# VH-VL binders against L-cysteine S-thiosulfotransferase subunit SoxA (soxA), part 1

All scores and structures are predictions.

Target 1, 259 residues: L-cysteine S-thiosulfotransferase subunit SoxA (soxA), of Chlorobaculum tepidum (q8kdm7)
Amino acid sequence: EVNYQALVDADVKAFQGFFRKEFPDVKLEDFGNGVYALDEDARKQWKEMEEFPPYELDVEAGKALFNKPFANGKSLASCFPNGGAVRGMYPYFDEKRKEVVTLEMAINECRVANGEKPYAWEKGDIARVSAYIASISRGQKVDVKVKSKAAYDAYMKGKKFFYAKRGQLNMSCSGCHMEYAGRHLRAEIISPALGHTTHFPVFRSKWGEIGTLHRRYAGCSNNIGAKPFAPQSEEYRDLEFFQTVMSNGLKYNGPASRK
Unless a header shows other numbers, all headers, positions and changes below count from the first letter of the chain; antibody chains aren't numbered by Kabat.
ipSAE, averaged over its two directions, is called F for ESMFold2-Fast, E for ESMFold2 and O for OpenDDE. V2 adds 0.75 times the mean of E and O to 0.25 times the DockQ between the complexes of E and O.
[cut] marks letters that were taken out.
The coordinates of atoms that the task and the answers printed are left out; those that the model quotes come from them. Centres of patches stay.

## First folded at step 1 (VH-VL)

Design a1 (framework fv_alirocumab)
Fold by ESMFold2-Fast, scan of step 1:
Structure a1 (fold): chain C 259 residues (1-259), chain A 119 residues (1-119), chain B 113 residues (1-113)
Amino acid sequence: as target 1 above (259 residues)
Amino acid sequence: EVQLVESGGGLVQPGGSLRLSCAASGFTFSDYAMNWVRQAPGKGLDWVSTISGSGDSTNYADSVKGRFIISRDSSKHTLYLQMNSLRAEDTAVYYCAKDYGDYEWFDYWGRGTLVTVSS
Amino acid sequence: DIVMTQSPDSLAVSLGERATINCKSSQSVLYSSNNKNYLGWYQQKPGQPPNLLIYWASTRESGVPDRFSGSGSGTDFTLTISSLQAEDVAVYYCQQYYSYPLTFGQGTKLEIK
């Protein structure tokens, strides 16, 4: 009988071991801060931005949306336990449905099940609700399990996506965010892949607004000359599942500001 | 389809001011850095300024630092260039150009607007 | 600042023949960590804005005919048109995006012989 969790745990140890070896002075939990864990000057600038975080109003709006009654008298609060402090439960592999379920997917499924229209993906109200849930979930440990063959198959699809070279530039997620993590690209520092999913949704200066992880996946795909997949497609959900598993042991620390 | 339409060019006296606009459509405006590139009559391309998607970061050519101000209005999908203390050497067609993504090669350009600095 | 120098300033090539345009950077635009050359090529026809032809020194933009190709690395780059067509009459510019300020070559005017 195959112990899938043991195979995954070995992958996690190897993945995290790469970053521990590359950046021995960085605490494991600090990788969730991305570039700001690796560069002291960038971290100072980031802390100054966080004194007046640009996402603060988005968190407040998200809280209002989370508690706003649907036409049937229920609300998003009816679908999520612990007052919405559930970021640590997502993403997960749903054994009955045989698919990865993300937080954003669950938010829209709650709305549709109660007769409401789904939010548009990537930004706006879905990002605001996600930001609120992330804010009240800060410090929850990442502990995503991969126990069944079906879950392992989804994990492996995400792993293959992460390591595959794609697009006109023949680049992979691993090439940029592992091999070149912490290196300078002109005036920029390349972010590490470890902790990549734990700080979303993010207010990026380039976007001028808060956005989701799948919006970032699409942007990265465009930058390497690859056609992006739709947000919440099986491909991107499996990718998020794999990357979040790689961060097992870190803490959720979203929403966050980024350049 | 991506479209960039510049306006605001014209004849202005040395020492004067002029404001250029670039109306953008067909893409998510706030996701992309935007640029001004100029071309003097019969001459080559000369990069003037870049502004990040959020508007928080700007870069300028040394020849225009302190005189020109790049800005953007995401609600109007419009890029601006405020040109102050204009000189004869600022005479050029001014193009609006969009960054491809996180890198500064320009996948789309407007048709340009002519600025003539002369008495 | 990175200075971009093109050669020749102008050239005349017969229809169907190969045209070669050179571009030299005053310092390397190859970023060794990702093995990418931060160099693009643009085509500008009379009275029109520039059009992107090539980025990353050798990657052809969507919709650009396959007779256009880019090559080179570090400081020396070449744009090649394998079989000149009448519509290719234009000024061609190389551009570095390795560092600010962004800089262009002075341009190469391509004419039919």
Scores: ipSAE 0.000, ipTM 0.401, lowest interface PAE 18.2, mean pLDDT 83

Design a10 (framework fv_alirocumab)
Fold by ESMFold2-Fast, scan of step 1:
Structure a10 (fold): chain C 259 residues (1-259), chain A 122 residues (1-122), chain B 113 residues (1-113)
Amino acid sequence: as target 1 above (259 residues)
Amino acid sequence: EVQLVESGGGLVQPGGSLRLSCAASGFTFDSYAMNWVRQAPGKGLDWVSTISGYGGSTNYADSVKGRFIISRDSSKHTLYLQMNSLRAEDTAVYYCARDQGIWFGESHFDYWGRGTLVTVSS
Amino acid sequence: DIVMTQSPDSLAVSLGERATINCKSSQSVLYSSNNKNYLGWYQQKPGQPPNLLIYWASTRESGVPDRFSGSGSGTDFTLTISSLQAEDVAVYYCQQYYNTPLTFGQGTKLEIK
């Protein structure tokens, strides 16, 4: 019998080991801060912004939406335990449905199950609810399990996506976010792949608003000249699953401000 | 003006339970990690527990793990420590302290409360 | 766990003279990426809560008199009071905040001779 979790644990060790070697002076847990783990001046400015964060009103709006009664008298709070402190539960592989379930997917499924319309993906209310859940889940440990063959197959699809060279620039996620991590691309510093999923949703100065991880995936696809997949597509959910597994042992630290 | 005011201390028998409160004012409560630090009579400072902003993460000293529960109430701006299965060794003044670090903690304590005495004795 | 050890356990110094308190950590508390030592010093006067004096090993907290200074890096740290005043009678604690569990030294009791 194949021990899939052991295979995955070996991958995590190798992936995190790459960043330990490349950035020996950075604590493993700090990679969840993205570029701010690598640059002291940016980290200082980021901490000052977090005292008066640009996403604060989005978090409060998300809390209001989380508790707002549906037409049937229930609310999003009815679908999520622990007052909504559930960021650490997502993403996960659903053994019955044979697919990766993300937090945003679960939010919209709760709405539809209770007779409400789903939120639009990527930004707006879906990002605000996600931001609220992330804020009250800050510090929860990343601990994604990959025990079955079906879960391992989804994990491997995400892994292949991450390492595949795509688009007109013939670039992979690994090329940018491992090999070129910490380098300056024009006015931006390239973030490390380790901890990439732990700080979403993010307020990006470039966007002028809060946005989800899958919005970022679409933006990265465009940057390398590749056609983006739809948000919450199997491709992006499997990618999120793989990347989050690679961050096992780090802490969730969303929502966050980014350049 | 940052203020932290502890309450709920008292005399309790071994095996009993007690709940401490720390009322916080003068800052954005949810943005700061909070801590409990105790001091046994005539002894030094001993860190007990931490809770991140909004309460998404908690951590405990091994000596209290499984018996004590740290929590917070954003609407009341109050930090709590539920102490169960109390032992004579838990006798101490309990201080609440604000972590200067935003959200997660792991920083120095810039503000402390006055402390509340817990005595575990028959 | 990072163990913090202070020396001496107690110290008697005359008014106006220098007081020196040492603190050693069992592991380095220097974070190389930001070049900061995750070490603080607290003063606790009889019957009062601890008061933050120094953070990042050498940064003086707002309102703390200039006579207090912190120095050191990695595993060896010193708190210096350059000209002892009567109000400085207290127990002094070092603390590491590099890793959880957060740990304090055992304390150094400072008295006037």
Scores: ipSAE 0.000, ipTM 0.433, lowest interface PAE 16.7, mean pLDDT 83

Design a11 (framework fv_alirocumab)
Fold by ESMFold2-Fast, scan of step 1:
Structure a11 (fold): chain C 259 residues (1-259), chain A 122 residues (1-122), chain B 113 residues (1-113)
Amino acid sequence: as target 1 above (259 residues)
Amino acid sequence: EVQLVESGGGLVQPGGSLRLSCAASGFTFSTYAMNWVRQAPGKGLDWVSTISGSGGNTNYADSVKGRFIISRDSSKHTLYLQMNSLRAEDTAVYYCAKDHFEYGSGTPFDYWGRGTLVTVSS
Amino acid sequence: DIVMTQSPDSLAVSLGERATINCKSSQSVLYSSNNKNYLGWYQQKPGQPPNLLIYWASTRESGVPDRFSGSGSGTDFTLTISSLQAEDVAVYYCQQYYDSPWTFGQGTKLEIK
C-alpha cells in the first residue's frame, strides 16, 4: 500500500539535485570520478595514471581466480551469470534472507558453498576477483530497486548511518561529503558523496594496493575518531545499499585509481 | 635521521591496562604506516598491530584483537598502543616499527625503536 | 596463517667463511601480479632491536654490506653471508608480508666457530 520506490526516487532526486546545484558545471556521470570531477590538475594526473593503471595485473589475477577450479571441479564462474559481468546486480536486498547482499559477500558465499575457504575481506584475492568482475561490467547502469518494506527498512538504516554524526570529531558522512565537498583539507580535496560506490575496488596510493569499499568505510570511520564496523557487517552493507541507490542513473566505472 | 622512542612499559597485574607511546622523528610521520611488534623473553618476533599513515586502516593479530587499540596523533608525531585485559602471554618487549614504503600497507619494517618491556605478572 | 620455518636453529661458521640460512613458507609468498616475493630478512644483535637486511627476497636495504644476499622464490628462501665477519654474530629472522597476519620465522642463531 505504500509506494516505497516513489519515496526512494524522491530522495535520489533531492540528493542528486544538491550536487547539481553546488557544482552546476559537472555532468552527472562525472561525479563517479570523485575529486577528479572537481579539480582539473588532479583530473589530468589521474587520466595519465589510468593509461597504465596500477590495478591492471590485479584484474588479470582476478580473472585467473574467477576461472580456477575448486576441488569439486566447479569455479566462481559457476555462481555468477553472464560470464561474471554482474557488478550492476550488486548490492541488492535479498527478500528471502531479509538482508543486503554485496558482491564481496556473494563471492565468499560461492566459495564456502563449494567447500572452499572464504577469502579475507578488504584486500587481496577478494579485491582482485571484485576488480575483474568490475572491469568486465564497466558501463552497467546503477539501477537499484527498493520496493518492499523490508528493503526500505534496510535503505533507511543506511540513510541514518550516512547522516548521523559520530566519533570524537562529531562528524557525519553527509557533513564531509556533501556540506564540505570540494573544500581543501591540507593537500586533499574532499570528494562529493554522489558516485562514491561506483568505482570500487580502488588502488589507493596511500594503501599501496587495491582495496574494497568497506576498507574505505573503516578508514573514514577511523579518520573522524569513530570505531569502525567489521567489513560486511549489517551497518556497512546497509550504508553501501543506501549510497548505491543515491547513484541511480550513473554507470559503474571500476576498478579505479585514487590518491 | 629517523628515531623511534618507546615509553610506557612496566609491571601490571593480569586483567590490567597499560598504554604504550612511541615518539617519532626524522621522517614525514603522516605518510608511513606504523607498527607494534613484540618479543617475549628468549623468544622470536611476533607482530601485534599496524596503523596506516592516515590512521584510516588498522589491523591486529588475532591474539590481541578486541583487547588492544592502536592509534596515532600526527600533530604530536606519536604512535600509541592501548592494552586492555592483559594476560601473562602478553609479557614481552614491545617495539615500535616504521614501514619501509611511503604510503605502504604495513611491512617490511626499516626502523625500530629500542623497545619497552611489559611484564604481566601477579 | 602462513607459517615460516627456518633452518638450522643455530649455526657456527668460521670467520671469512660462507654462512647460509634457509627459510620455508607454508604457502607461496610470490605475488603473481607483480612477480615479487613478499619476503624479508632481519638481523638482531644481543640487546638491540632488529635491523632490516633484505626485502623482496633479494633487494638489499640501504647501508647493508654487499656480503649479505638473499635468494629464492615461492616457498624456499636463503640468506647468504659470503664472508663472515665478527660483527655478524646475531639472530636472523625471515618474515613474510604476503598476507596478514605478518609472520616471522623462529630465528637462526649465528655464532663464530
Scores: ipSAE 0.000, ipTM 0.385, lowest interface PAE 20.2, mean pLDDT 82

Design a2 (framework fv_alirocumab)
Fold by ESMFold2-Fast, scan of step 1:
Parts: sequence; C-alpha cells; structure tokens
Structure a2 (fold): chain C 259 residues (1-259), chain A 120 residues (1-120), chain B 113 residues (1-113)
Amino acid sequence: as target 1 above (259 residues)
Amino acid sequence: EVQLVESGGGLVQPGGSLRLSCAASGFTFSSYAMNWVRQAPGKGLDWVSTISGSGGYTNYADSVKGRFIISRDSSKHTLYLQMNSLRAEDTAVYYCAREDYLGYDAFDIWGRGTLVTVSS
Amino acid sequence: DIVMTQSPDSLAVSLGERATINCKSSQSVLYDSNNKNYLGWYQQKPGQPPNLLIYWASTRESGVPDRFSGSGSGTDFTLTISSLQAEDVAVYYCQQYYDTPYTFGQGTKLEIK
C-alpha cells in the first residue's frame, strides 16, 4: 500500500527547506507575510496599510452577506460550522466527487443549494464573504491532507502546473516565486511561493478592490503572456490545493493588503 | 469582550490526576493557538504547553512531557490540560493564554488562573 | 533551550523617576532578514495574571502607556519606564518566543523607594 501522505510530507519538507536555505534568517511561519517577511521597507508600508486596512469595509459587508436570509429563511451561516470560522478547512479534496473544493466554491454551492444565484467569481460579494470568513479564521493552522490516490493525483496536477513553463515568456510559477523570490522587478518585489495562498483574499492597490486567489492566478497568467484558465477551473483549484499543501504548518492570515 | 476563564484546579494527592479547563469567549477560538503557563507560589512564569488553532500541533515543556496532555474542543470554545502522575513540584497557579503570530507570538490575553495543589 | 536572565532581581525607584530593567538571552533572538527580535515584556501586579506590555522587543501593545518602552537587539534587551507611577509596582518578565520551549526571565520586582 502506498502511503501518499508520506510522499507529500517529503515534498513539503523539501519545498520549505528551499526557502529556509535561501532565506536562513526568516522564521518559517513569517513567509505567510509574503514579501513583507523579506523586505523592511515593504513591511513598513504594509504595516501602514494594515493600520487602516482598505479591506475593512469589505469584511463588514461580507459579515452582513453571511447572515443575510435567503428566500427560504436560511443563510450562508447555515452551511458553515463554527460561526463561519472555516478557512482552515479549505481547500480540501472531496473523496466522493473526486475534486478539490475551495472556500469560494463552497460559498456558491451553498447559495445554489438554497435556491439563490451564485456570486460572480474573482471579486465583489464572493470576495467579501471570503474576506469575512478569513478574518474570523485568522491564525488557523494550514493542515491539508493528501491521503488517497485520487487526492494525490489532484495534488500532482497542481504540482505539474506550478513547475511547468507557460505563455509567450516561457515562465513558471516556480521560476518567479522560488528562483526570483525577493528580487526587485521595477517597483515590485517578487513574493515567495511559500505562504502564497494563506493571506487571500487580498486588497491590491493595483486592483483598487478586494479580489480572490484565482483572480491573482489569472493576472499572473496574463503577465507572462498565457491565456488564463477560468476561476474555479480544475486547473486553478488543483494549483491552489498544491500550493496550500506546501504551506502546511503555517497559519492562515487573510484577508490582507498587497501592492 | 474577550476573556479566558480557567477552572478545575484543586487539591490532589501525589500520583493523582486532574483536568483543567479554560473557557474562551468574545473571539473566534479556533483561530488562535493556546498555551498553558504555570507559576509556583512565589516563583516566576513557567511555560507548560502549546496547541495550534486546529489542534494539529502540540508541544510540551520537558518537565511535563509524557504526563500532561493539551487538547481543545472548538464547539465548546474550551482548552483543556489533562494532568497525570502529578508531583509536588506541579503545584502552581495555571494560566491559559492566547497567542497571535501575525502581530506577535507573545501572549496577548491571559485568564485569571486556577490553583493546583499537589499534597498529601 | 534559550535561557533568559534579568537584572536586577529587585529595584526600588522613586515616583516620577526612570526605571530600567535588563534582559539577556543565551543566544540571539533576532532574525537578520526580517529584523525582528522575538522578545516580549510582561507586567504582573500582585494577585493578577501577567499582561503584555511590549512585543518584538520595542513595539507597545495597544493600551499600554507611552512611558513604557523597549529597546535592544540580539541578546541584550531593556525595558524602560520613563516616569514611574504608583500603579507600575509589579514584577516584570521578559520572554523569548524565538523557539520552543518558550522561556521567561526570572522576573524583576519593581517597588517604590
């Protein structure tokens, strides 16, 4: 019998070991702060943004949406245990459906199951609800399991996506967020891949609004000249699953402000 | 109102067992790592144990390893410390304390403490 | 284990005067790349639990009066109370949270002269 979890744990150790070797003075859990773990000036600017966080109104709107009654008298609160503090449960591999389920996917499935229309992906109300759930889940440990062959297959698809070169510029997620982590690209500092998924959704100054991880995936695809996949596609869900597994042992710290 | 309230302390014989509870209110309990810190009469602070928000990670001071078990129940918003094979040197006020790694790993919220006396 | 040592064990200071408490760690609690010292200061008044005053060696916790300040880096740290008030009578503890086991200094008892 193949112990898939042991294979995955070895990958996690190697992945996190890469960042420990490249940045030996950074505490492993601080990688959840992204570029702010690596650069003092960026950290100061981030701290100033977090003092008056631009996502604060989004969190409050998300709370209102979470508790707003559906036509049938139920609400999003009916679908999520622990008062909505469930960020640590997502993403997970659903053994019955044989697919990765993300928090945003679960939010829309709750709406549809109760006769409501799904939220549009990437931004707006889905990002606000996700921000509220992330806010009340802050500090939950990342502990994503990969126990079955089917879950391992999804994990490996995400791993392949992360390491594969794509687009006109022939670049990979690993090339940017491992080889070039901490380097300056014009006015931007490239974030480390470790901890990348733990702080979403994010208010990016460039967007002028809060957005989801899959919106960021699409933006990165466009930046390298690749056609983006649809939000919540199997490709992006598997990518999120892989990246979140790589952050096992870190803590969720969303929502967050980013440049 | 954020608060932690310990209970379960009392007098116990050497070799006995005791379970402490820490009831959390006013915050999302499962989002925070929790700790037990003890203080013997007239002495300083001594860290006992930690547990992550999910419960997936625990760690213990060498002096209690193998005898004490930290656990939590998110549905009851309660932290526990199961103390077995108690010794006279375990006599102390036991505090539960919350930590948040984003701003500080330091302990920002403490309970009032519960006294454990191990004596014959 | 990282050993924390405070000095002095006890200190008497007149009201309105400056109080200084020192803390030394047996190894550095500074990460060079993020420039963070994993060092906190706690105040414990008689009959009360500890309360957090300072984290990251020099950052004041919300609600803590500005007369309290922390300084130092690496292995040598100082807590300063610029103008002692009657309510500041307490035992003060430094703590490293750089690595488990988390360790505290032995405490410094601050009294009014």
Scores: ipSAE 0.000, ipTM 0.388, lowest interface PAE 19.1, mean pLDDT 82

Design a3 (framework fv_alirocumab)
Fold by ESMFold2-Fast, scan of step 1:
Structure a3 (fold): chain C 259 residues (1-259), chain A 121 residues (1-121), chain B 113 residues (1-113)
Amino acid sequence: as target 1 above (259 residues)
Amino acid sequence: EVQLVESGGGLVQPGGSLRLSCAASGFTFSDYWMNWVRQAPGKGLDWVSTISGSGGSTNYADSVKGRFIISRDSSKHTLYLQMNSLRAEDTAVYYCAKDEGYDFLSGLDYWGRGTLVTVSS
Amino acid sequence: DIVMTQSPDSLAVSLGERATINCKSSQSVLYSSDNENYLGWYQQKPGQPPNLLIYWASTRESGVPDRFSGSGSGTDFTLTISSLQAEDVAVYYCQQYYSTPWTFGQGTKLEIK
């Protein structure tokens, strides 16, 4: 009988240990701040943006959408416990369905189950609802479990994606976000992989709007000359699952501003 | 009003040194990347060096790497370029230029009037 | 390094007529993450420092007249002045800020015909 959680816990310790060793002056919890944990100039600009956060109206719109009655009299609030403070529950591996369930996936499943049309992926209303849920969940501990063989298989698919070299530039997520973390690649400072998923959704000045993690995954794929996968595809859900597991012990701190 | 004022240029012999200064005002100096761009008499623009707001990150053109040192003093709102082992081809007007936006990739929105460096015997 | 090449080296255009300046990069300056071209255009009048006209290949800097427009993507870019005015006499430079070292074109001198 294999103890899959113990294997995963060993991976988490090794992954986080890499960043503790590579960046000894950075507090572990600060890795959730991305490049702002590694570069003081970027951090100053980010702190100024956060004084009047550009996502504030998106959070308020998300709150309105979360509580807006469906045609049947129910709402998104009917699907999520704890008044919607559920960011810490996602992503998770659904043992009955044998798939990773993300927060955005759960939002749209709630809508469809109640006779409403699903939101479009990546941006707009789905990002606003996700931002609201993240805002009221801020500070919840990342604690993603990987206990079954099926969950471990999904975890390993995400791990393989993260370490695989892809695209015209022959780059991997690990190559960029571990080996080159804090360095300049083209015209960007490369964010550390640790804490990468904990601050989404994000308002990026380059986008001019709030966007989801899977929108960022597609953008990163394009950056290295690789064809992006569809948002909420098995590949991106498994990748999100793996990366969030690697952040076990950190706190959710989304939504956030990024450039 | 954003203002950049260069100083420190002059005549220097080959192999000599000069230190250029750029006094900045009208913006939060420590939040912006700063640049040195030079222009030889009658020639085009040539990027020399860039420095982050804190001074922690720097980049240089290959032609000056190892000879020039860019630095800044946030308390004095001043950008510097220490030029060592000067050569005839370093003769140019040296401009101080501010990066425009929150994004490190926006254009150079404000420039000083320049200071002339002449390397000649 | 990315080499920027402008054409023509100089041109003369009559007042009120269209002026077109071209810029070619030795490799693509289109960044797929934000789908933007990391290309700017500058105007330099005699005895003055350069003035930013266009950034992101087609975005006009605040205060720049709408007769100035930028177009193109990847490796081929154009600056257009739709109706030349006397104050537009200057040298124009393209610049890539896709990767260091940042590089400028050699410049195009624009004069009244």
Scores: ipSAE 0.000, ipTM 0.397, lowest interface PAE 17.1, mean pLDDT 81

Design a4 (framework fv_alirocumab)
Fold by ESMFold2-Fast, scan of step 1:
Structure a4 (fold): chain C 259 residues (1-259), chain A 122 residues (1-122), chain B 113 residues (1-113)
Amino acid sequence: as target 1 above (259 residues)
Amino acid sequence: EVQLVESGGGLVQPGGSLRLSCAASGFTFSEYAMNWVRQAPGKGLDWVSTISYSGGSTNYADSVKGRFIISRDSSKHTLYLQMNSLRAEDTAVYYCARVDYFDSEGYYFDLWGRGTLVTVSS
Amino acid sequence: DIVMTQSPDSLAVSLGERATINCKSSQSVLYSSNNKNYLGWYQQKPGQPPNLLIYWASTRESGVPDRFSGSGSGTDFTLTISSLQAEDVAVYYCQQYYSTPFTFGQGTKLEIK
């Protein structure tokens, strides 16, 4: 029998070890802060933003949406246990459906199952509900298990995506967010890949609004000259699954402000 | 000022080789993806090749794959196109063009060079 | 590959009148998730390199006069010059950047009547 969890644990150790060697003065826990773990001036600006976070109204709107009754009298709160503090449960591999389930996917499935229209992906109400759930889940530990062959297959698809060169520029996620992590490009510091999924959704100054991880995946795809996959496609869900596994041991710390 | 200037064009025989250069000035060259786009006399625009801001990734039109090599030297603010096994149908004005890489702005060409003529004949 | 087809091949318009150039893609260049059309327009004057006019189908590049506008979505796009000036005589190209290889239309030559 193959011990898939042991293979995954070895990958996590190697991935996190890369960042510990590259940034020996940064605590492992702090990589969830992205650029703000690497740069003191950026960290100062980030702390100023977090005193009066631009996503505060989005969190409150998300709370209202989470508790708003559907036409049938139920609500999003009916679909999620623990008062909605469920960020640490997502993403997961659903053994019956044989696919990765994300938080945003679960939100829209709840709406559709109760006769409501799904939210549009990437921004707006889906991001507000995600922000509320992230806010009340802050501090939950990342601990994603990959025990079955089917889950391992999904993990490996995400891993292949992350390391593969794609698009017109023949670039990979690993090329930018491992090899070039911490470099200064066009008034931005490239974030380390470790901790990428733990702080979404994010309010980005350049977006002027909050957006989901898959919105960022689409943006990164455009930046490397690749056609984006649809939000919540199998490709992006598997990528999210792989990246979240790589952050095992860090804490969820979203929503967050970013430049 | 912000500009791109191509050089290295000229007359070359079929099967020959030629190296084009594109000198960038007035902007931070190392932060932009760079491209070659050609235009045969009296014809339309035809994309040839792209190179990432770091030089670590390249892509080519099928018509030139295996024959042309795009490269850059960011310390010299210069883009190159090594053209091998040249054919009569490679005759064109070759433009270098930049792409803003980082803001999900898409792969439209916001700055172009003046062009350099490559003639493959005799 | 995505094929870009422009119409007409040439157009003659009097100074001060409206010019309209069409561009069709062989498949949609609209990405539904971000609601963006991966389409740009370029102007090329004789002996000069192309100049970017429009990106994302309708966003005007900085420095481009407001008489230039882009419209359309999916597979059918239009470049409009509301009041033709002498300096606008050029060949106009549409371009898709939805997928590689990047492809251009064959060009529309705009002339004065």
Scores: ipSAE 0.000, ipTM 0.410, lowest interface PAE 16.8, mean pLDDT 82

Design a5 (framework fv_alirocumab)
Fold by ESMFold2-Fast, scan of step 1:
Structure a5 (fold): chain C 259 residues (1-259), chain A 120 residues (1-120), chain B 113 residues (1-113)
Amino acid sequence: as target 1 above (259 residues)
Amino acid sequence: EVQLVESGGGLVQPGGSLRLSCAASGFTFSRYAMNWVRQAPGKGLDWVSTISGSGGRTNYADSVKGRFIISRDSSKHTLYLQMNSLRAEDTAVYYCAKGYSWGSYSFDYWGRGTLVTVSS
Amino acid sequence: DIVMTQSPDSLAVSLGERATINCKSSQSVLYSSNNKNYLGWYQQKPGQPPNLLIYWASTRESGVPDRFSGSGSGTDFTLTISSLQAEDVAVYYCQQYYSHPLTFGQGTKLEIK
């Protein structure tokens, strides 16, 4: 009998140890701040933005959408326990369906199950609802389990994606977000991979609006000359699952502002 | 292996200017803070300036603040120190020094140094 | 500014004997959040640039002989060479990297008796 959780825990220790060695001055918990964990001047500017966050109205709109009655009298609130404070439950591997379920996927599945149309995946109302749920879940511990062989297979697919070199520039997520963490790409600084999924959805100044993690995955794919996968594809859900597992022990701290 | 090679030192009169360069190789240049440390003849080590890996943050010793400008060019893997309004007390060997990590300012690699002499 | 003071300014030690160099900071360089002392030790031989021996007060840099050790915490630090070798003749500097401006001690010149 294989203890899959023990194998995963060893990977987590090695992954987090890489960043502790490369950035010994950075607290483990601060890696969720991305580039702002690495550069004090950028961090100061970011903290000033967070005092009057550009996503505040999106959180309020998300709350309204979360409680808005569907045609059948139910609402998104009927699908999510604890008043919607459920960010820490996602992503997870669904043992019956044999697939990774993300927060955004669960939001749209609730809508469709109740006779409503799904939200578009990358921005707008889905990002607003995600922002509201993230806001009221802030501080929940990242603790994603990988206990079964099927869950481990999904984890390994995400791991393979993260380490595989792709696109015209022959680059991997690990090459960018581990080996070149803190390096400039065009006018931007590359964020460390540790804590990468804990702060979404994000308001990026470059986007002028809030967007989801899978929107960012598509943008990163384009930057290395790779054709992006569809949002909420098996590839991106497995990637999110792997990356979130690597952040076990950190706290969720979304939504957030990014440059 | 890591190499740091300084250039640009020389003799200059008080009030003059010099620009020092440090060519870096063997590591991911933009990941690490870079520093200038000087040593006057027969004296100890004296920290001059630091620039963060991104170039977004700079720090200077009070004695050089307003006169010296540290900068870096990540595409050329080169660190610079523009020295203006030079004084006799700026006479020293100037070392280029690599920070141990992004956030650590202990110095694991040093160049051989370039001599700056300020005299009339 | 954090002032770093070394003692003694110079010392002479016989080959094979223990050499001890002290460094005091004017304020603590221990960062409570990560429990690390932001202190390093350097060796500088005549005509050469400095060489990093120890960082985080007690961690030996790769390639540094195990006869070199660092100890101490907060404001009082010690560099020890357990059995002096001829090649250890040098000036030794402590450095704090807790806050800017980064500061070095005045140096300790180590010579053979």
Scores: ipSAE 0.000, ipTM 0.414, lowest interface PAE 16.3, mean pLDDT 83

